VH-VL binders against Rusticyanin (rus). Designs and how they scored, part 27

Target 1, 147 residues: Rusticyanin (rus), of Acidithiobacillus ferridurans (p0c918)
Amino acid sequence: TWKEATLPQVKAMLEKDTGKVSGDTVTYSGKTVHVVAAAVLPGFPFPSFEVHDKKNPTLEIPAGATVDVTFINTNKGFGHSFDITKKGPPYAVMPVIDPIVAGTGFSPVPKDGKFGYTDFTWHPTAGTYYYVCQIPGHAATGMFGKI
Below, E stands for the ipSAE of ESMFold2; O stands for the ipSAE of OpenDDE; V2 stands for 0.75 times the mean of E and O plus 0.25 times the DockQ between their complexes.

## First folded at step 22 (VH-VL; framework fv_iratumumab)

Design i110 (from i103 with light chain S53K; at its last fold request DockQ between E and O 0.39; V2 from the best seeds 0.70)
Fold by ESMFold2, look of step 22:
Structure i110 (fold): chain C 147 residues (1-147), chain A 117 residues (1-117), chain B 107 residues (1-107)
Amino acid sequence: as target 1 above (147 residues)
Amino acid sequence: QVQLQQWGAGLLKPSETLSLTCAVYGGSFSDYYWSWIRQPPGKGLEWIGDIYHSGDTNYNPSLKSRVTISVDTSKNQFSLKLNSVTAADTAVYYCTRGDYYHYMDVWGQGSLVTVSS
Amino acid sequence: DIQMTQSPTSLSASVGDRVTITCRASQRIYRWLTWYQQKPEKAPKSLIYAASKLESGVPSRFSGSGSGTDFTLTISSLQPEDFATYYCQQYWSYPYTFGQGTRLEIK
């Protein structure tokens, strides 16, 4: 399910995020929304997620929306995951985060000038969720955000 | 500590082909983007193009019809050819190393190429 | 092409001054911006990457800020060796482009 993209293709995918930034929040509207998340874009701290060029933002998504998620591992030398759970922080160093409602599993490490990415669709019910990286130590050191 | 050394003919006549070579010392040639940039005397900088160590190229559209960038991985070298030069191609030409995200962190010493006209 | 516009095109300053140079992109480039310093007869030297990250060996008096379209290079206390021409360069979209340069001269 993991595909490869060149850097220009990654940049094009990053611009497809449909959210609006306000402070540390990215707000989505409409019946279908597109969330594009990256792992550790240049200039951002390890480990972190970026959505709409914000570190670990809160995502505000309409209840009942169809959520198309694209996750891109832009962190050379490391694998990451983008997984959605109802379990909030804090997280263990060796995370067994259950349940995982939707997500990607572990990405390949970037190679040959390319970056791994994948898509999934999620249909949230009302409530609070978190997005986390399940690589050991990452969520425990802050690689997560709220939905 | 990576160093880039560049060489090639410095004086050309109109219609000739500019040819420059850049050699990479003290570091890996693999997993980097290798670029050429030029600067006309007293003027600003223009990106010409880049090449990944695998041979994949990207060119400035303004020069694409005349430019070829190539690699020789056995020698840790890459080269620039610019066909059909005119006086407008007079510039200092630089080779550079770019990281996985195309940030150019190491530069060659520069080569002045003069096209007589 | 993304046009990069620097301001001012030149300025005069004294040792010890705080100096700011701005760079504006014609469209959003997020943080994909490098600042270079170039002295006469020399290749450009990288100072700042990803808009705000200091290259190793660059003095802490240099700092970069901004994201999106508006960027600033700041020198907090100007030193004699800082008199040079400064360029911004976007590396978001091919072809990568440079600002026209800012000459920083001794007053």
Scores: ipSAE 0.730, ipTM 0.885, lowest interface PAE 1.2, mean pLDDT 91
Fold by OpenDDE, fold request of step 24:
Structure i110 (fold): chain C 147 residues (1-147), chain A 117 residues (1-117), chain B 107 residues (1-107)
Amino acid sequence: as target 1 above (147 residues)
Amino acid sequence: QVQLQQWGAGLLKPSETLSLTCAVYGGSFSDYYWSWIRQPPGKGLEWIGDIYHSGDTNYNPSLKSRVTISVDTSKNQFSLKLNSVTAADTAVYYCTRGDYYHYMDVWGQGSLVTVSS
Amino acid sequence: DIQMTQSPTSLSASVGDRVTITCRASQRIYRWLTWYQQKPEKAPKSLIYAASKLESGVPSRFSGSGSGTDFTLTISSLQPEDFATYYCQQYWSYPYTFGQGTRLEIK
């Protein structure tokens, strides 16, 4: 379920990401990893994901790892999702992505005064995945990344 | 529209205590955090500290030993006290409002505080 | 403390010019940065928060970008009322800190 958070809580959550950044890639290691992704608006009207401080980075995650994902919506007035799929780009404005193998589902629009966040656990098998926002127009305009 | 009005003594002697108060008009006090900023003449901005409506405070370590920020929610006011002032504390002091994004979107008119013997 | 370094310290430009001001943080602050505009004898005014979000009422010629340690404020077409001093401020960690300011003056 989606929860509310203050800015200090958001900051604390951001620091829990266990990945190491190199270029546009965040590399995770170990049996248990923690991915913290935020929905941000680096330039209206095109939202994006950020992991650490990287825009839609490629995430390298070991196959078979336990992946704890924390997704934070920092965009006032907008809903987002962080959903995992094997379906790569391009994405339509009205995306029909099937199947979603893991994810948050759609977030409500955050209430003024609070940020929204949720978490889920994922156990990836070997292969290529994508993390995508299923809100109409978001993935089509670039709100997605590769795993 | 929300407005901040501040007042307090503008002329102090060394070792005295700076006291400023900021009043909030036209808006809620409890939904925001409140800060004090200062700016020496012709210089940049320095963050002094902030306070939430709950009374939780954060201070700049450079001033922590001398600074006290307090709130009076019944009056929609918050205050700044700075002990043992010196000439280095001469500045325009601003009270500010910050929302949950923690940017300061409303500012008081500023109070010039001059410390001189 | 996180140090914020603005560049340049001052610059001269003409009306209609594209102006870019840079702010660099001594450590990662994600996107928790605000840009302020200050005119003489006036309190600062917030322009952009969360690195790229335009404050209500601020002209669209202002924009902010960046994440991590490097940030930019851009004025796409400078107007007469834009000549002022600009400050960046990080609010990632206490104590909050400001850049030293960038004085934008008319050429």
Scores: ipSAE 0.884, ipTM 0.947, lowest interface PAE 0.6, mean pLDDT 95
ESMFold2 (binder alone), look of step 22: mean pLDDT 91; pTM 0.938
OpenDDE, look of step 22: ipSAE 0.700; ipTM 0.886
ESMFold2, look of step 23: ipSAE 0.729; ipTM 0.886
ESMFold2 (binder alone), look of step 23: mean pLDDT 91; pTM 0.935
OpenDDE, look of step 23: ipSAE 0.703; ipTM 0.895
ESMFold2, fold request of step 24: ipSAE 0.679, 0.722, 0.716; ipTM 0.868, 0.882, 0.884
ESMFold2 (binder alone), fold request of step 24: mean pLDDT 91, 91, 91; pTM 0.933, 0.934, 0.931
OpenDDE, fold request of step 24: ipSAE 0.868, 0.668; ipTM 0.943, 0.890

Design i111 (from i103 with heavy chain N58D; at its last look DockQ between E and O 0.43; V2 from the best seeds 0.60)
Fold by OpenDDE, look of step 22:
Structure i111 (fold): chain C 147 residues (1-147), chain A 117 residues (1-117), chain B 107 residues (1-107)
Amino acid sequence: as target 1 above (147 residues)
Amino acid sequence: QVQLQQWGAGLLKPSETLSLTCAVYGGSFSDYYWSWIRQPPGKGLEWIGDIYHSGDTDYNPSLKSRVTISVDTSKNQFSLKLNSVTAADTAVYYCTRGDYYHYMDVWGQGSLVTVSS
Amino acid sequence: DIQMTQSPTSLSASVGDRVTITCRASQRIYRWLTWYQQKPEKAPKSLIYAASSLESGVPSRFSGSGSGTDFTLTISSLQPEDFATYYCQQYWSYPYTFGQGTRLEIK
């Protein structure tokens, strides 16, 4: 479920990402990895994900790894979700995607004084996946990335 | 909308203590950080410190030994004290509000403090 | 302390010009960067927070970009009221620090 965090807590969470950046790809290694994704608004009006300071990067994660995902909503005026799916683009304005793992669900709009965040664990098998925001219009306008 | 109004002595002699107060109108201290910023004439901005409504403070290490920031929640006010002032402390001092993103979104009108012999 | 370096220190431009100001952090600050505008004898005014979020009431000609260490403030079409001094500020870690400022003057 969604939790509330202060800025110092958000900063601490961001630092937990275990990936290494190369170009537009964040590569994770090891048996246990920690992915920290944030919903940001770098190109108003269209939101995007940010992982390790990269916009909607491709995430390379070892098959069979334990993936701890932390999703942080940093947008004051928007709700977001972070769902994993095998369905690739393009996405409809109103996507109806059943995630392959229990994801974040829809985040509420953050209350004054707090950020919203949630986490879940994923165990990927070999293959191609996508992370997607299922808020209407967001994925259709580019709020997704490849795994 | 929220407004900050500040006051305090503007002319000091060396070794005296600077004392400024900032009052918050149209809002509350809850969920905000309250900061002091200063700007020497013709120069840039320097962060002095901040305080949370709980009284938790953080200071610039460059000023920590001389600075005290306090809050009076009953009056919706917070204050700055800077001991042992010198000419280098001459500046316009601003009180500010930072929301939970910590950026300063509301500023006081500024207070010129001149330290002169 | 995190050092913030702005570029340029000053620039001259004309109304209608596209203006770009950059700010570099000495270390990673994610997106915890604010841009301020200051006019003479006035308090600074926040324009952009969280690197790219437009403050309420700020014209859309202002935009911010960047994450990590390199940040940019852009004015797409300069207006007469935009001539001022601009500052970036990081709030990733204490002490919070400002860039040295960029004075935008009329050409």
Scores: ipSAE 0.616, ipTM 0.878, lowest interface PAE 1.1, mean pLDDT 93
Fold by ESMFold2, look of step 22:
Structure i111 (fold): chain C 147 residues (1-147), chain A 117 residues (1-117), chain B 107 residues (1-107)
Amino acid sequence: as target 1 above (147 residues)
Amino acid sequence: QVQLQQWGAGLLKPSETLSLTCAVYGGSFSDYYWSWIRQPPGKGLEWIGDIYHSGDTDYNPSLKSRVTISVDTSKNQFSLKLNSVTAADTAVYYCTRGDYYHYMDVWGQGSLVTVSS
Amino acid sequence: DIQMTQSPTSLSASVGDRVTITCRASQRIYRWLTWYQQKPEKAPKSLIYAASSLESGVPSRFSGSGSGTDFTLTISSLQPEDFATYYCQQYWSYPYTFGQGTRLEIK
């Protein structure tokens, strides 16, 4: 379910990401990792994801790790989703993404000075995955990244 | 285009209360953070605090014991009161509009408040 | 409180020069930084938000860079109207704080 956060609470959540940035990659280590993703933080282009203050980074996560994901919609005026799939790009404007192996579904639009967020846990097997936004047109115009 | 107009008394004696009002024209009062900033003559800027249209406030800890920011949504106005002023409170005071992320993008014209010694 | 330190405090430059001024935060603020221009007896004017995003209507000769703690404002070819004092301001953590200012004098 979707929860609400104030801006200070959002900032605190962003600091909990456990990855390390190298170039366009965020690398995680250990048996439990925390990925914090946001939709369109200030100064980032629409539409995009940000992880560890990086636009649409490649995420390197150990196979078999417990992955705690927090997704925060920081984009005033828009809903977004953070959904994980094995289906790689390119994506249609109306994406047919099957299967979704984990994810959030569509967020509420920010309102009343607050932002919607949710958490989920995922246990990846070895392989390549993608994280995508399923709002029509967003993945087709680049709102996705590789895992 | 949104515009902020501010007014209030410009000359105070020590221990009096500073009182300024800012009116918002040409735009929405809702969904914004309304702030007060001050600047002593020839010096830098200091954030005093902000208020959301719901009445929720945040104040600079250095001033919070003396400051009150209030909103009147029916008039599209917000105000600053600063109690027990001293000469150190002499400054130009600005009202500002902050967006949903607290970036201050619109400023009032400024009000010089002088506290006599 | 997050302290914002600008360098230099003042500088003189000629029309056409490339000018840089820096701002350092006492702790990480990521990209939550604004640059302002202030002319005498006027309110500050926003130039750049989120460290590097130009405010609408600001000439492209202005640019911002940096993230974390170290930030730079650059004017690529100084114009006579750019004579002003420049401030950085963090809006990551309450209380929001400003740098002490950099006064740019045009010869």
Scores: ipSAE 0.698, ipTM 0.873, lowest interface PAE 1.4, mean pLDDT 90
ESMFold2 (binder alone), look of step 22: mean pLDDT 91; pTM 0.936

Design i112 (from i103 with light chain S93K; at its last look DockQ between E and O 0.42; V2 from the best seeds 0.61)
Fold by OpenDDE, look of step 22:
Structure i112 (fold): chain C 147 residues (1-147), chain A 117 residues (1-117), chain B 107 residues (1-107)
Amino acid sequence: as target 1 above (147 residues)
Amino acid sequence: QVQLQQWGAGLLKPSETLSLTCAVYGGSFSDYYWSWIRQPPGKGLEWIGDIYHSGDTNYNPSLKSRVTISVDTSKNQFSLKLNSVTAADTAVYYCTRGDYYHYMDVWGQGSLVTVSS
Amino acid sequence: DIQMTQSPTSLSASVGDRVTITCRASQRIYRWLTWYQQKPEKAPKSLIYAASSLESGVPSRFSGSGSGTDFTLTISSLQPEDFATYYCQQYWKYPYTFGQGTRLEIK
């Protein structure tokens, strides 16, 4: 379920990420982790994810952890999604990927004065995963990352 | 198309109170932060404070004791008062609108305020 | 307070040049950074918000990059109307603060 937030609320949410940055990797530890990902547009027209100020970073998450995921759409005029899959790149313009966990679904275009955000919980088993945006063309142009 | 128009006294003596008003045309206060910025002649920009349409204010600590920002939603106006002015308060004062991303996307024309004996 | 340090303070360039201005924050500000352009006796004009989002009506030769503490404003091909003073500003934490400015002059 998508919810609306003000900028102060978004800022507070961003600070809840429990990961630590090293290079292009964000490493999480412990039984419960909180991943905060934002949809950003660093190089129009190609969007990307941002976690801890890193563009589409690799996320290292312990197997068996409880992962609370918060996804924030910070882009004006654009919708996005955050879905987890075992399917790696390359991605088609229309990826049509069934996520391994109930993800965010498609975000609505943010309303004036508000940001869109949603959250879900994931319990990963050992393995390699990817997070992707399933908005047409986004993953195909690079809006994805490795877990 | 939103426009900001500001007015107020431009010449003050030390210890007097600076008073400026900014009027918003072509829009509303809803979902915006309204700010005051100043710029001494030949120098950079300084953030004074802002106010939300609810009346919630944030002030620069450097000026907090002397600054009051208020809003009149019935008139689509917000105001700045700065008490006990000195020569250091001489500057061009700008009112601005910050959208929900809080960047100042609309600016008033500026008001030169000179403090001299 | 978060200090914003711009580099350089001033630079001279020619029409057609690629120009880069940097801004460093004293602490992490994510991407809550705006670039402004100011011409003499005029109010500042917003160019880039959220570190890399181009303001409506701003030419595509302007671009912003960076996240965290280091940010860059780039003008890919300088035009005559681009000679002005540029400021960065963080709006991550109150009080909001500006860089000291970068004066871009004609060589």
Scores: ipSAE 0.647, ipTM 0.882, lowest interface PAE 1.1, mean pLDDT 92
Fold by ESMFold2, look of step 22:
Structure i112 (fold): chain C 147 residues (1-147), chain A 117 residues (1-117), chain B 107 residues (1-107)
Amino acid sequence: as target 1 above (147 residues)
Amino acid sequence: QVQLQQWGAGLLKPSETLSLTCAVYGGSFSDYYWSWIRQPPGKGLEWIGDIYHSGDTNYNPSLKSRVTISVDTSKNQFSLKLNSVTAADTAVYYCTRGDYYHYMDVWGQGSLVTVSS
Amino acid sequence: DIQMTQSPTSLSASVGDRVTITCRASQRIYRWLTWYQQKPEKAPKSLIYAASSLESGVPSRFSGSGSGTDFTLTISSLQPEDFATYYCQQYWKYPYTFGQGTRLEIK
């Protein structure tokens, strides 16, 4: 279910995020929202997520919205995941975040000038969620954010 | 310690073809983007184009009708050809290495190409 | 094409001064910007990538900031070896483009 993209295609996907940035928060509105997350864009620390050019931002999403998520692994040399849970930090080296509400599983490593990406759709209810990378050690060293 | 060494003819007449070669030493040729940049004397820099080791190219639209970039993976080399040169093509030409994100981190020493009439 | 405009075109400064050079993109390039230093008859040398990340071996007196369209290169305490021409370059969209350069001279 993982697809491949060239760098220009990745850049085009990054521009499709519908959120509005305020400080370290990205706020979404409307019945359908598009979240585009990347793993470790150039110049960002390893390991991290980026949404709308912010490191590990808090995402504010309307309860009951249809949330289309695109996750792109932009980190050459590493696999990552983007998985949503109600279990908050701190996380162990092998994070225990079951049940996973929605997510991607582990990405391929970038290869041949290409990047792996995938999409999923999520219908949140009211509450607090976290997005977490399940690669051992990544969440424990800060690869997560709040929703 | 990656190094780029470039060579080619430095003096051309109008309408001739510019031809430069860049060799890559001390590092991998694969998994990088190889670019040509030029700088007219006393002026700024212009990106000409790049090539991946597969042979996939991207060219500046301003030069696309005249430019060809090629790769020889067996020699760890890439080359520039620019057809139908004029005095406006007089410049120092640089080869560069771009990373997976196209950031150009290693530069050749430069080759002055002069087009006279 | 994305136009990159640097200011100032030329600057005179003394050793020890704080120097600021700006670069403006004609459209949003996020953080996909490099700063180069070029000395006469030499190839450009990369100083900063991704707008603010210092290239290895570059002194910490160099810093970059900005995101979106407005970017700044700062030299916190100018040294004699810093007199050169500085260029910004966007690498967000083809064709990749450079600013016109800023010549930094000894006062």
Scores: ipSAE 0.709, ipTM 0.875, lowest interface PAE 1.3, mean pLDDT 91
ESMFold2 (binder alone), look of step 22: mean pLDDT 91; pTM 0.937

## First folded at step 23 (VH-VL; framework fv_iratumumab)

Design i113 (from i110 with light chain E55Q; at its last read DockQ between E and O 0.92; V2 from the best seeds 0.83)
Fold by OpenDDE, last read:
Structure i113 (fold): chain C 147 residues (1-147), chain A 117 residues (1-117), chain B 107 residues (1-107)
Amino acid sequence: as target 1 above (147 residues)
Amino acid sequence: QVQLQQWGAGLLKPSETLSLTCAVYGGSFSDYYWSWIRQPPGKGLEWIGDIYHSGDTNYNPSLKSRVTISVDTSKNQFSLKLNSVTAADTAVYYCTRGDYYHYMDVWGQGSLVTVSS
Amino acid sequence: DIQMTQSPTSLSASVGDRVTITCRASQRIYRWLTWYQQKPEKAPKSLIYAASKLQSGVPSRFSGSGSGTDFTLTISSLQPEDFATYYCQQYWSYPYTFGQGTRLEIK
């Protein structure tokens, strides 16, 4: 379920990501990792995901890890989703991505000085995944990243 | 289009209470944070605090014990009160609007407040 | 509190010059930085927000860059009306804090 957070709370949540940044890649290690993704933070292009102040970075996560994902919709007036799939690009304007192996679904639109966030847990097997926004047009315009 | 206009007493004696009001024209309080900033003559800027239209406040710890910021949404106004003023509180005080992400994009004209015995 | 340090404190330049002002935060503030311009006896004017976003109505000769702790304000070609004092401000965490200012004077 989606929860609400103030801006200070959002900023605090962003700091909980356990990855390490190198170039356009965020590398996670250990049996349990915490991925914190936002969309869209001020200063970044619309639409995009941000992880560790990087736009749509590649996430390197160990196979078999327990991945706790926190997704924060920081985009006032807009909805987003953070959904994981094995289906790679390109994506259509009206995306039909099946299957989604994990994800948030569509977020509420931020309002009243609050932002929406939700958590889910994912256990990836070896291979390549993608995180995408299923809002029409977003993935097609580049709102996705590789895992 | 949005404009902030300030008013309040400009000359105070030590121990008195500073009181300033800021009125918003051409817009509303919805989804905005309203802040007070001050600038001593010839010096830099200091953040005093802010308030959301719901009444939630944040204050600079250096002034928290003496500061009260309030909002009147019915009048599109917000106010600053600073108790027990001293000469150190002499400054130009600005009200400002912060957007949804607290970026301050609109400023009042400023109010010079001088504290002298 | 997060300390914001600007460099230089003052500088002289000529019309047409490329001018760069830097701002350093005592800790990581990501892109939560604003640049202001202030002229004598006037309120500060917002120039850049989110470290690199140009405020509406601000000339394109102004630009901001940086993330984390180091930020820069650049004026590509200085105009007569650009001589003023410039401030950076972090709005990453309370209390919000400003740099000490950079006075840009005519050479």
Scores: ipSAE 0.884, ipTM 0.948, lowest interface PAE 0.6, mean pLDDT 96
Fold by ESMFold2, fold request of step 24:
Structure i113 (fold): chain C 147 residues (1-147), chain A 117 residues (1-117), chain B 107 residues (1-107)
Amino acid sequence: as target 1 above (147 residues)
Amino acid sequence: QVQLQQWGAGLLKPSETLSLTCAVYGGSFSDYYWSWIRQPPGKGLEWIGDIYHSGDTNYNPSLKSRVTISVDTSKNQFSLKLNSVTAADTAVYYCTRGDYYHYMDVWGQGSLVTVSS
Amino acid sequence: DIQMTQSPTSLSASVGDRVTITCRASQRIYRWLTWYQQKPEKAPKSLIYAASKLQSGVPSRFSGSGSGTDFTLTISSLQPEDFATYYCQQYWSYPYTFGQGTRLEIK
């Protein structure tokens, strides 16, 4: 379920990502990892995801890890989703990415000085996955990344 | 298009309360953060605090005990009160508009406030 | 509080020169940085937000770069109207703080 955060609370949540950045890759280690993703932070292009201050990075996560994901919609005026699938790019305007293996569904639009966020837990098996926004047109114009 | 106009008393005695008002023209008052910044003559800038149009405030801890920022949504105005002033409070005071992410993109003309001895 | 330190404190340059001003934060602020221009007896004017995004109406000779703690404002070809003091300001963490300023004098 979606919760609300103030901007200072959003900033604190962004700092909790446990990954390590190398180029355009964020690498995680350990049995439990915390991924913090945002939609279109200030200074990033519309539409995009950001993890650890990187646009649409590749996420490298140990097979069998428990993955705690926090997704925050920081994009005033727009809803977004953070949904995980095995179906890779390219994507149509209405992306066909079923089945969704884990994800958030559509966020509320930011309002009243605040930002919507939610958490989910995911237990990946080995393989390649993608994180994708299902808002029409967003994935087709680049709002996705690889796991 | 958006313009900020500010006014208030320019000369105060020690221990008085500084009071400034900023009016917003040519744009929305809603969905913005409204801030006060000061600059002592010939010196750098200091953030005083901000207020969201709904009334939520944030203050610089160095001034928090003396500062109040308020909104009057019926007039599209916000105000600064700083009590118990001293000569150290002599500065040009600016009102600003901050966006949803607190970027300050519009500034008022500035008001010089001098605190005499 | 996050301290913002600018370098140089002042500089002198000629019309047409490429000018670089740096700003360092005492802790990570990611990209939450604004550059301002202030002329004598005027309010500051916003030039760059989010470290690198040009404000509407600002000439393209101005650019910003950097993330984390180290940031740069560049003027690619200095014009006579660029005489001013330049400030960086972080807006990552309350209280928001400004650099001490860089005075740019045209030779």
Scores: ipSAE 0.737, ipTM 0.892, lowest interface PAE 1.2, mean pLDDT 92
ESMFold2, look of step 23: ipSAE 0.733; ipTM 0.887
ESMFold2 (binder alone), look of step 23: mean pLDDT 91; pTM 0.937
OpenDDE, look of step 23: ipSAE 0.691; ipTM 0.889
ESMFold2, fold request of step 24: ipSAE 0.696, 0.727; ipTM 0.881, 0.887
ESMFold2 (binder alone), fold request of step 24: mean pLDDT 91, 91, 91; pTM 0.936, 0.936, 0.937
OpenDDE, fold request of step 24: ipSAE 0.317, 0.880, 0.838; ipTM 0.805, 0.947, 0.933
ESMFold2, last read: ipSAE 0.691, 0.717, 0.721; ipTM 0.873, 0.883, 0.882
ESMFold2 (binder alone), last read: mean pLDDT 91, 91, 91; pTM 0.934, 0.936, 0.934
OpenDDE, last read: ipSAE 0.609, 0.840; ipTM 0.876, 0.935

